# Miniprotein binders against q53ft3, part 126

Target 1, 195 residues: q53ft3
Amino acid sequence: MFGCLVAGRLVQTAAQQVAEDKFVFDLPDYESINHVVVFMLGTIPFPEGMGGSVYFSYPDSNGMPVWQLLGFVTNGKPSAIFKISGLKSGEGSQHPFGAMNIVRTPSVAQIGISVELLDSMAQQTPVGNAAVSSVDSFTQFTQKMLDNFYNFASSFAVSQAQMTPSPSEMFIPANVVLKWYENFQRRLAQNPLFW

## First folded at step 14 (miniprotein)

Design y37a
Fold by ESMFold2-Fast, scan of step 14:
Order: sequence, then structure tokens, then C-alpha cells
Structure y37a (fold): chain B 195 residues (1-195), chain A 83 residues (1-83)
Amino acid sequence: as target 1 above (195 residues)
Amino acid sequence: SVEELAEEIREALERVQIKYEMAKRWLELGDVEFALKLLQRAYRLAKKALEKAQELGLTELIEEAQELIQQIEELMEKIRESQ
């Protein structure tokens, strides 16, 4: 039902279901994470009148989970980007995960999704710095991924004198990668990100 | 070794998954042309990974590759029907 994406990491699409209405993704090495994208896979919508409350959890100095409400995902807004870097030293908010038996690892944070009534979600207050606009956040995330890809691909660039012939390998000229990067930047500026 | 080749196939399938998710996002944003280019690249990579997995008899990777190929084909067909 849900996916979770962190820049530079493999996308997760198999949440652990810990209750009928609750799903969890593990985030190892969470201290290196700045942003997390949570999205619906598009195959199964929420039931009418329902949505998903998105929570972030990290272990405190005593190893106890500290849960914070980040925001919401709904059929009308099936993806959201959250900034978590400023939240790792904060205090926990009230949350529906308190009664659950969730296995914890000291160095692993979690994203939790609780399926809730839209009316209930409307009365909740997310932490102020977590939710960011779809337009700005997706553009920034996409730009960082684009930069990461360009830098990665360019790190393989060699002069002809340094090339080793290999008939089974395929090569892409560095100038083509640069052209793609520039074209993608232009497309990103032209496309509306609020849908 | 077989283990090293299996790792290469797994990495390729991971890249296929990333391209597929990116294509879905760009399709939602209205850039059908770029979405189709990503899907075509994902399709080619997935087909090559499937072929390698079949040559090595790696059942789990064969199944994963086939599942991804089916998802890509279904999305591309939906796009064609919508144009």
C-alpha cells in the first residue's frame, strides 16, 4: 500500500504490518537522513473517509522510542516529503503507536503509518518543521537525486587514452550525460509539482 | 562467481525499481514523454536481468524480474490506451 524513499537508498515498498491499521518502515543509519518521502503505491486507495497519519520514531538515550507526527497522506495527496533532520533531538508527541509491541534496534529509526478517519486527522497538529510543500520539497529532492546521479555517472569518465577495450560493455559519452542533466533541469522548472 | 553475478543482477533489478517509481511520478506530473523513456530503459534493463537470471537458474531473481517486467508492461499499456 505504501512506499518509503530516502535519497541515495533503495526504495522500500514492503511495509511491515504491525496491526490491522498500522504499518512500519525501518530506517537504518537515520542520523544521515535529511528527508523522507512517503507515498501510496496507487494500487489500493484508502477507504472513503480514511487517510494515513505519518509518524517518525527514533530511540532516545534510554533506548525508548520517541514518536512524532510528521503529517498526512490521503487519496487526494498520495505523497508527502518530510524533513526529519531537525527532529532527532526533540520530545515525542501523542501518538497511536503506544499500545503496540514494536521491535526496536538502537541505531534504527522508523516511519509509522496509521490509517485513521479524516475527521480525526484534521484535529491533529504535526510538528512544525516536518511537512514541506510538494512543489518546493519534490523539486529540491529531485534536484538532489539528479545531482547525485550526475556526480556518480561523471565519476566514471575517462579519456580515450585510459579506456580498456571491452566488447561486452556499453559506454555513454560524458557530454551526453551533461546534456541530459541540463535538459532535466529545464523540464523540472516547467512541470507543475502540485497535482 | 555465481554469487557475484547474482549481486549484479540484484543491483540491476534495484535500478529497474527506481526507474519505474520515477516514471510513475513523472507521469503524474504530466511529462508522459520522459516517463515513457524511463519505462523503456527500465524494460530493457529488466529483460537483460531476466535473461541472466534464467541462464544462471536463479529462481528468486527470475520471479522478481518477471514481476517488474509485468508492472512496466501494464503501465506502458495504460499510457498507450490514454493517448
Scores: ipSAE 0.000, ipTM 0.087, lowest interface PAE 15.4, mean pLDDT 72

Design y37b
Fold by ESMFold2-Fast, scan of step 14:
Structure y37b (fold): chain B 195 residues (1-195), chain A 83 residues (1-83)
Amino acid sequence: as target 1 above (195 residues)
Amino acid sequence: SVEELAEEIREALERVQIKYEMAKRWLELGDVEFALQLLQRAYRLAKKALEKAQELGLTELIEEAQELIQQIEELMEKIRESQ
């Protein structure tokens, strides 16, 4: 139902379902993460009147999770960017993940998504400065990520004249990568939900 | 509300920027025809956004739309000169 993206890492689309209304993504080596994008896959919308509260948890000095409310995703705003770097450590938020207070490794954090009533979500206050403007910042982050990927992939491009007659490796034409990148950008511009 | 309409205009200008950047990349790869198609679509979207911003008197968005239109026009002119 949900995806989680960190720049420079493989996108996660298979959240661990820990309850009927609760989903978790693991973020190993979270100290190297600046931003996390949480998004709906677009195949299954939230039921009417419901949305997702997005929480971030990191292990404290004793390995106990400290949960913080980052923000929300809804059918109307199905993606959000959160700044993880610079979050105030040691101060937990009120959270619905009490049963998941399991000691964890020091470098592994989690994104938790709790499916909640929109009215309940409206009564909650996210930690300051974690959420970034949903559309503009998501577009900027994703464009930068895709630009970096395209530039990196294109650095390995070879002309037809440089190709071996019987290559041992699979080759993808550079223009196919550009077409994918362009198509992805168009889909993002028209509907960020497509992710 | 004016606030909601302003946000729609900002989103439209964001889409204009994306099309403009994509047009430059396609031009760099030698696909002039597709680059021109993207610029034409960006131009139409930018013009529509400008009209809406002018109707609402949103000076900052008017200026942003005009800047993007100028960039699109300049790039289209350069492409025309190279044909």
Scores: ipSAE 0.000, ipTM 0.088, lowest interface PAE 16.8, mean pLDDT 71

Design y37c
Fold by ESMFold2-Fast, scan of step 14:
Structure y37c (fold): chain B 195 residues (1-195), chain A 83 residues (1-83)
Amino acid sequence: as target 1 above (195 residues)
Amino acid sequence: SVEELAEEIREALERVQIKYEMAKRWLELGDVEFALYLLQRAYRLAKKALEKAQELGLTELIEEAQELIQQIEELMEKIRESQ
């Protein structure tokens, strides 16, 4: 139902469902992560009156998770971009993942999504103003997102001999994706503010 | 030279096109504020390119710039209506 995108990494679309209303993505080597995009795949909408609270978790010095509320996704706003590179250790918020407070590997963080009533979500305050606020920083993030998109698309490239015809699926020639990516890379390298 | 100026206009219009496509993608991702920001930047760049193309009498570039400006205006209006 959800996707998680980190600049420079393959997109994740298979969240681990840890409760009826709770989903988690693992983020190894989280210290190298600046921004995270959380989005709905569009296949299954939230039930009316509900949305998703987005949490970020990293292990403290003892391996215990510290959960912070980053923001929300809803049917009306199905994607959000969060800056996590500025978040400090030990600054936790109230979270519905209390039962999952187990000792974890120090280099692995998580994105948690809790399906909640919109009225309940309206009473919560995200920590750290995680929203992207700088055009220059966003230009760098966008470059990394373009890299991630190309890498993700390329990972699914197959020869036509391996294809089973399906009218429900769209196919894009790999060379078209490569040409688009190379053009964007060239322009960003020449002028990071070209856009 | 006129050819060098024409090439600058072509590059500007390509950047307008890229911003427009990026704005559509960010709109799909739910970031309306950033999509509008990109559209406003695309609009300003397209208007500047149009003025330069008109000054030089470059009919193909004038037409391309006008088409891009119309597309940007239509998308901005759709966004406004959806809010």
Scores: ipSAE 0.000, ipTM 0.104, lowest interface PAE 15.6, mean pLDDT 70

Design y37d
Fold by ESMFold2-Fast, scan of step 14:
Structure y37d (fold): chain B 195 residues (1-195), chain A 83 residues (1-83)
Amino acid sequence: as target 1 above (195 residues)
Amino acid sequence: SVEELAEEIREALERVQIKYEMAKRWLELGDVEFALLLLQRAYRLAKKALEKAQELGLTELIEEAQELIQQIEELMEKIRESQ
């Protein structure tokens, strides 16, 4: 029903269902994450009058989960970008001697989605500055994601001199990737609304 | 203490402001239903904060609450007129 995306990582489309109305994505190495995108896959809409509350959880210095409300997704707004870098606490348990008498913070955070009545969602107040609200911020994030994809794909390009001909092997010319990248940037400039 | 109660009212008004800004964003994205629900919740919270500020005679907080209530009412009226 839901997807979760972090720049530079494989998109997650298989949330763990922990209750009839609750879904969770694991975020390993969360200290390196600045932004998270949560979106609906578009195959199954929310029932009339319902939407999704999006939560972020990280372990505190005692290893206890701390849940924070980031925002919402609805049938009318099925995707949202959240900045989580300001919500992490990584220094509270650090000691000058490192290995002596410190409380370790586990490295896995979670995104939780709770399916709720829209009226109930409206009663809640998300943590400040978590939601990315401006078109400019969304455009910057999207451009960065495109750059990451292009750089990743281009890292596999080889010169003709390095090619070992194989009768059964398929190749995609690097020019096709570049053409796709340019076309996608042009499309973004004309109408930056995707979903 | 009056100072502690004043801080609770300030925190409530901050939440009202956040809900108001959220409602404006959801309107821009075309989700009128959720925007109206956010405004209704902001209105109720602001009215409660106003009542508490009036009981304590906190003039500055009374003015802030009244300004927020007016902004919420104006936006709700604008939405009704556009439908």
Scores: ipSAE 0.043, ipTM 0.533, lowest interface PAE 6.6, mean pLDDT 73

Design y37e
Fold by ESMFold2-Fast, scan of step 14:
Structure y37e (fold): chain B 195 residues (1-195), chain A 83 residues (1-83)
Amino acid sequence: as target 1 above (195 residues)
Amino acid sequence: SVEELAEEIREALERVQIKYEMAKRWLELGDVEFALMLLQRAYRLAKKALEKAQELGLTELIEEAQELIQQIEELMEKIRESQ
């Protein structure tokens, strides 16, 4: 029903259902994550009057989960961007005597989604400025993602003279990628949430 | 203690501020219904905080709560006018 995206990682679309109304994504190596995008898969809307509360959990010093409310997704706003960099470091900076073997146990954080009545969601208050879901912030993030994708894809472009003889490789014309990029930017300028 | 109760009121007012900002963002995104729900919840929270601050005679918190209530009322009225 949901997807979770972290820049530089594979998109997760298979949440673990832990209750009828609760879904979880695992975020390994969360210390390296600044932003997380949570979104609804387009074919399955929330029932009327319902939405999703989005939570973030990290292990405390005893390894116990600490859940924090990040924000919400609804049928009217089916995606949200959250800044978690300020939330994941309760201890602050890197250990001052730094050694290669300091961090022995990998930290795994979780994104949780609870399907709730909109009225119940409205009663809750997200922590700090974790939600980065203003139109301007979304536009900036989306532009960065578009630039990242285009630059990555175009870095593999080869001229006809550089073509390998391997016929099993599939090629997409660079012009098709450019057309997509230009079209998406134009549409984004008209409506940042058309996505 | 009065100090502990004052801290609870300050935390409540901080949550009101966050809900108010959320409501503005949801309004920008076109979700008027959810924005109004957030404002209604912020309003009720602010009213409770005001009542507690008045009971304790905490002038600064009374003024802060009244200011937030006014901002919430103004935004709700603006939304009604535009719908």
Scores: ipSAE 0.000, ipTM 0.323, lowest interface PAE 12.6, mean pLDDT 72

Design y37f
Fold by ESMFold2-Fast, scan of step 14:
Structure y37f (fold): chain B 195 residues (1-195), chain A 83 residues (1-83)
Amino acid sequence: as target 1 above (195 residues)
Amino acid sequence: SVEELAEEIREALERVQIKYEMAKRWLELGDVEFALWLLQRAYRLAKKALEKAQELGLTELIEEAQELIQQIEELMEKIRESQ
């Protein structure tokens, strides 16, 4: 359902499902990572009234994960960019992954996504500087592009009913991606502010 | 008409510019493969626009197309060197 990308690395589209409503991506060598992008793949929207809370974890000195809330993704905002550099150890936020305190390998961090009610998400406070405040018009443009991809692709999606699709089993027709791209570019060229 | 063809070329160059900016953003976000895909498409579109502008003798559009092609080539070279 979700994707995760980091500058200089291959995109991840196969989250590990650790519970019915919880998904995890591994981030090896996280000390070299400044930003992470989390996005929805566009094949299946969140159920009405639901969204995804995005968490970041790293191993503390005892190898135990410390989880921090970074922000949210929703059907209305299906992608988000987060700055993870500079996050402190031992300052975890409230999180639904508490029961999953697994000792992790040093230098491997995780992105966690918890599917939650929007009302519940509205009551949570992300770590203050995690979400990238967009002063950069091209960052906004990229987010709008991903939003348009999600909306367009979901209207043409072929059925893949699994919550955690394997990359070898996930099937999004290339033609749909190409049609979305050309349609988005045409609209943007006609009116750059259409989004 | 020449005027209609000039507008088509301008629209094509606008699409080239948009693809180029998108490629820079995707590169910053770590999707090198998608950035290269966008740059290759921008390159082909810019080359076609340049050819049409040259056929019509539209100096301003020729210069704009050449500048965009140079920017695309420079970014593609930077990507190649970083791999």
Scores: ipSAE 0.000, ipTM 0.094, lowest interface PAE 17.7, mean pLDDT 69

Design y38a
Fold by ESMFold2-Fast, scan of step 14:
Structure y38a (fold): chain B 195 residues (1-195), chain A 83 residues (1-83)
Amino acid sequence: as target 1 above (195 residues)
Amino acid sequence: SVEELAEEIREALERVQIKYEMAKRWLELGDVEFALRILQRAYRLAKKALEKAQELGLTELIEEAQELIQQIEELMEKIRESQ
């Protein structure tokens, strides 16, 4: 239902469902990550009145997870960019992942998404200024999102010679994706907030 | 005691300020519904802080809470008018 993107890495679209309302992405080598983009896939919206709280966790010196609220995604704003570099060790006593026994390695961080009521989300305060709002940062990560989506989609491209008949599968021509990519990039250069 | 209660009120007003800024950013990003939810929460928190400050006679905190409430009300009204 969700996707997770780190600049320079392959996009992740297969979140691990760890509870009915909780989803997790693993972030290996997290010390090298500056920003993370979290977004909704276009298949299933949140139910009315609900959204997703986005958490970041890393292992403390004892290997125990430390969860911090980064921000939110909603049907009205289905993607968000978060700065995770510079986050310090902290204790989150009130978070929905607190009682979960998630097995982790010392160098692997996680992004957690908890599906919650919008009213409950409004009562919470994310760690200061984790959400990225500057035009330059937004443009840079929008471009990275665009690049990674194109690379992801084109990884499924096949030539006519490679195609075998399959009535249950649909294919999108690579040229259509390329044209969309070029048009989007051009429009982004003209107005970074056009989308 | 009174000083500890005053600190709780100051922390509440700081969270109101943070929520107000968050709501403005979500509004700029196009999520009007969530921005309004955050503002409504900020409004309730600010009103509770005002009530506590009035009970304790903390004039400066009363004034700060009233200013924040006014800013929240003005933004909520602008959102309402644009819909």
Scores: ipSAE 0.257, ipTM 0.710, lowest interface PAE 3.3, mean pLDDT 76
Fold by OpenDDE base, second read of step 15:
Order: structure tokens, then C-alpha cells, then sequence
Structure y38a (fold): chain B 195 residues (1-195), chain A 83 residues (1-83)
């Protein structure tokens, strides 16, 4: 039902189902992890009116699990990116995994997904800006990347009169780059996850 | 030049529009907090653009900026009323 992805690591598609409505991924060497992607596999949707609350658990200085709500995944938003690097010093929140006997090792964090009513999820506030910050960071990065590329490409722009013949080189009209940029922005605006 | 500054304002307003549309999409996805943050950023950007347009007396850009600001405010209010 769920997948978990850490950059530079193999995708995890086999969550441990610890309860009927609860799933857990183990994240070894969690201290090196900045972002985690949680996504639905597309095999089984959430029941109508339900979604997934995504929690992060890391061991505190005493080895006790600290759970924090990162954000949510839903049928309408089947994937989410969470920044977890800044949460390692945060305070724990109420979590649905407290009663679960989850074996923890000191270097292993966990991603927990709790299937819950959407209405209940709407009343919950993720800790910090884990989900929002990640998406915001992504959006900012994307925009900066686009701007950077455009600026870079534009810096090489010359009029045809200024061009020096180079038979070995192919040239792309600047307006093509602009059109691409505009189209990309439009697509991004329509669906930030179109990629 | 005034034309260059006008283009900068136009680009800023384009970004505002993009952010506004993104916020709407995120609302559809149920991420209200993120949508609000986007709108807040869009709002700030639009206000800055408005100020610059006013300084330069660029009537069309002023109107565009004001319209975007109004749209953002309306959406933010709608979100607040729904919470």
C-alpha cells in the first residue's frame, strides 16, 4: 500500500503492518537522512473519507522513541516529501504508535503511517514545517533552478547578426527556451507534482 | 530603465499568479497550511510589486497587482472561514 524513499537508498515497498490501520518503515542510519518521500503504491487506495497520517520516530538521547507528525498522504495527494533533518531535536507529539511494540535500534528511525479519517487529520498539526517546508523547499528550488537556467541560457543569447558561424554546433532559438519555461511554470502551477 | 523595471514587476506578478494557482492546487490536495504559506508569499511579492509599480506610475501593472492581491486576500479569507 505504501512506499518509502530516501535519497541514495533503495525504495522500500514493504511496510511492516503493525496494525490493521498502521504501517511502519524502518530507516537505518537516520542521522544522514534529510528528506523522506512517502507515497502510495497505487495498489490499494485509502477507503473513502480516509487518509494517512505520517509520523516520524527517532530515538532520543535515552533511546526512547520520539514520535512526530510529519504530514499526510491521501488519495488526492498520494505522495509527500518530508524534511526530517531538522526534527531530530524536536519534542514528541501524540502519536498512534505508542502502544505498538516496535523493536527499535539506536540508529534506526521509523516512518509510521496511520490510516485515519480525513476529518480527524484536518484537525492535526504537523510538527514544525516538515511537510510544508519540504514542499516549499522543493518549490523554491524548482523556481530557483528555472530562473538559474533561464538566466544562464539568456546570458549566451546573441542576435543572428552577432552570430559567428560554427558549422559544428547546433543552435536553439532563445524563444524556444522561453516557451519551455512558460510551459513548465504553467504545468507546475497546475500540478506541482506533474513530474 | 523604466522598461526594465516594468519587466521585473511583470515577472514578479507572473510569479504571484503561479503561486496563487499552486496554492489553489494544494488546497485541492488538502494541504491548507502549505497553501496558506504560498499565499502569504504571493501576497508579499504582490505588495512589493504594487509598490514598485506605483512608484513608477505604471497603471496597468498597478491594476494587475491590485487584482492579484484581492484574489489572494479572498482566498485566504475563504480558507480562514473554512477552518
Amino acid sequence: as target 1 above (195 residues)
Amino acid sequence: SVEELAEEIREALERVQIKYEMAKRWLELGDVEFALRILQRAYRLAKKALEKAQELGLTELIEEAQELIQQIEELMEKIRESQ
Scores: ipSAE 0.014, ipTM 0.202, lowest interface PAE 8.5, mean pLDDT 81

Design y38b
Fold by ESMFold2-Fast, scan of step 14:
Structure y38b (fold): chain B 195 residues (1-195), chain A 83 residues (1-83)
Amino acid sequence: as target 1 above (195 residues)
Amino acid sequence: SVEELAEEIREALERVQIKYEMAKRWLELGDVEFALRMLQRAYRLAKKALEKAQELGLTELIEEAQELIQQIEELMEKIRESQ
């Protein structure tokens, strides 16, 4: 239902469902992560009046998870970008994962998504301004991705210059898409703010 | 105890500021309903903080609360006019 994207890593689209309304992604070697993108796959929308609260968890000195509220995703805002670099150890927010006191590997963090009422979500305050500004919102991120894809793809010569495209049926070489993806990941890994 | 109460008011106004900034971000993203609910929550919290600051005669906190209330009201009015 959800996806999680980290620069330089394969996109995750198979969240572990740990309860009827709770989903988790594992983030190994989280100390190297500056930003994480959480998004809905668009296949199944939230029920009316519901949304997703996005939490980040890291292990404390005893290996116990410390959960922090990062922000939200909704049907109207199906993706969000969060800065997790610099989050403090030993500080947590109130969270719905309290019954899950699992001792974790020191280098593995988690993104948690809890399906909650929109009214409940509106009453909560994310920690440390982890949510990226409206300038770096889903709309801006999507536009940057689209622009980057267009510029990258247009830089390649058509291998079949004599190919006549149909107005209703056009094909893009798969290799061009793959090269774009690899270049985008490389740039994000070097500078997450390039977009 | 007055200083402890003043600190509680300062913390409340900090939460108001955070909710206001979040509401602006969600509004720019087009989620008017979510933004409006956050502004309504911020408004109620700011009004309570203002009342407490007035009861204690804390001029700086009164001014800060009034500024935040004004900003919230202006944004809510902008939302109303755009509907």
Scores: ipSAE 0.000, ipTM 0.261, lowest interface PAE 14.7, mean pLDDT 71

Design y38c
Fold by ESMFold2-Fast, scan of step 14:
Structure y38c (fold): chain B 195 residues (1-195), chain A 83 residues (1-83)
Amino acid sequence: as target 1 above (195 residues)
Amino acid sequence: SVEELAEEIREALERVQIKYEMAKRWLELGDVEFALRFLQRAYRLAKKALEKAQELGLTELIEEAQELIQQIEELMEKIRESQ
């Protein structure tokens, strides 16, 4: 239903469904990520009166996941960009005495999408640092990410056999990526906040 | 108790302000339906906060709640007229 992309990485379109209304994407090495894009894949909309709440989780200093609400996607706004730099684990010391007491998980974060009633979503408040807050910054970042994403995805088509580490992974065909890029760029030129 | 209740009302009004700003943001993004959901939620919360402030005779909080309710109502009317 959903896609997730990070500049310079393979786009993810195969979310792990963990409940009837909940979907998750893994983000390995999340400390190198500044922004994440979440978007709806097909022409199939959310049911009337429903949308998606987008969450981010990272391991805290004890290795436990901490979930934060980043924002929303809806039929009226089916894609969103989120700034996750500044939300990363590291608040607080992990300095152990005597080389004991280390509880660490891999540096893997997650994006979660929960399908909810719009009224329920409106009761929630996203974390303040998650959204890109300036129209100029948003437009410039979006253009850069769009260019980087398209260039990377195009290069993957040339080296596909080398870049497919698992047969279980799902990939978007290059022609679909190109069509998305053209549509997105056209709409961005008309209204930088359309997505 | 009165001091604690006043703090709860102040926190509620802060949440109202956040919901109002979110509504304006979603209007800018072109999602009128979602914007209205934030305004409706802000309205209900503001009305509840006003009622509590009136019960306690907290003049400043009454005025703040009334101002927020007016802003919400004006934006809702503007949206309705634009449809």
Scores: ipSAE 0.188, ipTM 0.665, lowest interface PAE 4.8, mean pLDDT 74
Fold by OpenDDE base, second read of step 15:
Structure y38c (fold): chain B 195 residues (1-195), chain A 83 residues (1-83)
Amino acid sequence: as target 1 above (195 residues)
Amino acid sequence: SVEELAEEIREALERVQIKYEMAKRWLELGDVEFALRFLQRAYRLAKKALEKAQELGLTELIEEAQELIQQIEELMEKIRESQ
């Protein structure tokens, strides 16, 4: 029903179902994680009038779990990106996972998804910094990536007169890179989720 | 915490800056429509950030937000004058 993605790690598609309405993903080495993507697999939708409250749990200094509401996923919004790197100092919120004896190792955090009524979810307040506007974050990342690539590629730009023969190498004209960049920017501006 | 909220505002202002720069790039490419869309988004985000900063009394962030808003407004005005 749910997937969890951390950049640079394998996607998790097998949540541990700890209750009829509760699912948990383990996040090893959570201190190195900045963002987590939680998404529906598309196999099973939420029941009508229901969605998922997404919680993050990390061990406090005493090894006790601190749970925080990150945000929500719904049939209408089946994926969300959450920033978790700044949550280490946050206070725990009321959470539905309190009674679960989840064996925690100090380096392992958890993502919990609780299937709840949409009306109830609307009354909950996520921790302020966790909900990343997926579009804005993606746009920022993409822009940084594009700029990085362009800067990198352009640093190797040489005039034809400056080129040394290298028959084993293929060369791409700089204008092709520029055209690609412009086209990509256009597509991104039109729809950040064009891909 | 105030610190966490401040960080949220900082991140928002960073996004504002990115959108502003994107608008400038689109202007360089001659696409005024896209530029305006980015500026409008930047403006809305900056205003929200300013409001939050004001509520928290974060002087430096208020000033930064105000500066970005001014820059956005100036650029929007420049675009309008050029049409």
Scores: ipSAE 0.000, ipTM 0.157, lowest interface PAE 12.5, mean pLDDT 81

Design y38d
Fold by ESMFold2-Fast, scan of step 14:
Structure y38d (fold): chain B 195 residues (1-195), chain A 83 residues (1-83)
Amino acid sequence: as target 1 above (195 residues)
Amino acid sequence: SVEELAEEIREALERVQIKYEMAKRWLELGDVEFALRALQRAYRLAKKALEKAQELGLTELIEEAQELIQQIEELMEKIRESQ
């Protein structure tokens, strides 16, 4: 249903389902994370009248999760960028996860997504310091993400001489990735909101 | 009693104010869809409160409800113009 992206890390597309309407992504070494992108994966929308509330959780000194509401994703806005730096010692708030997803590892935080009625979601207020980043911050994040993706992808490049016939594996030519990267950088420089 | 009905109207207008402030917060966070839904709910509640205040002839509450309705309409128009 959902994806989670952190600059410099592998994109996560397989959330752990902890309840019928609740999904979680683990964020190891969360103290090095400033921004998180949450987005919807497929072309299948939320059911009519529903959306996703996005929460952030870090372990307190006792290893218990402290959940904070960051914002929302909906069919009309299927991706959102959250700044989580500064929230790691923040106040805990009312949340729908209860004790079902207890963080046991001191350095691992979580992104939680709760599928809720839009009417219910609209009555909640996200924490102020999780506000969407400025255009400059977003541009910096996107540039870092592009750089990390390109570097990561190219680190797995192999020449045709190194390939073995395997119909179960797929390969993408490195020059295709490079062309996409260059085109995206150019468009981002012209208009940071082009996507 | 009229006094009890007046208090219900005041409570409704307080809830309208809260929803209006929440809508402004949603807008600041870039959640335009939630801002519009909150404003629509605020609008319906404010209009109902206005009708009740008019039926009871409560001038101060009529004026307060009308002012809130105007603020809601102005914010909704601002949102539509920015899209």
Scores: ipSAE 0.000, ipTM 0.178, lowest interface PAE 18.1, mean pLDDT 72

Design y38e
Fold by ESMFold2-Fast, scan of step 14:
Structure y38e (fold): chain B 195 residues (1-195), chain A 83 residues (1-83)
Amino acid sequence: as target 1 above (195 residues)
Amino acid sequence: SVEELAEEIREALERVQIKYEMAKRWLELGDVEFALRVLQRAYRLAKKALEKAQELGLTELIEEAQELIQQIEELMEKIRESQ
């Protein structure tokens, strides 16, 4: 029903259902994550009067999850971008003693989605006083996604001589991808909210 | 104490302000239904805060609550006009 996207990582579209109304995505190595996109796949809408509250969880010093409300997704607005970098523990925690004989394994954070009544969601206040990133953060994230897509697509480019004809295979010239990228980047620079 | 009750009212008005800004953001993003639900909740909170401030005679908080209520009503009216 839901998808989760982090810049530089494979998109996740298979949430784990942990209760009738609760879904979770795992975020390994979460200390390297600044932004998370949560979106509906569009195949199944929320029931009338319902939406999704989006939470972020990381393990505390006792290994217990600490849940924080990031924001919401609804049928009317089925995607949202959240900044989570400010919600993590400080980078410090250094002490006078050197290395430990155990290596700290990267902890797994989670994105949780709770299906709730829209009226109940309206009563809640997300952390950071914002459900979505600022315009600058949104533009920066979008630019990185654009760059990532272009690089990904370009990695499959081959010369005409290296192509084998196939009626069931669709091909797009690398030049067309580059032109689309340039046009989109230009429009984004002029108006970050053009789409 | 009166000071403790005044602090509760200030916290309520802070939550109203946050909801108002969130509703504006949802409206910008095109989710009119959810924006209205958030504004309606903000409105109810602001009205209760106003009532409590009036009971306690806290002029500054009364004025702040009235200002927020006016802003919420103006936004709701703009949404109504655009429908």
Scores: ipSAE 0.119, ipTM 0.615, lowest interface PAE 5.6, mean pLDDT 73

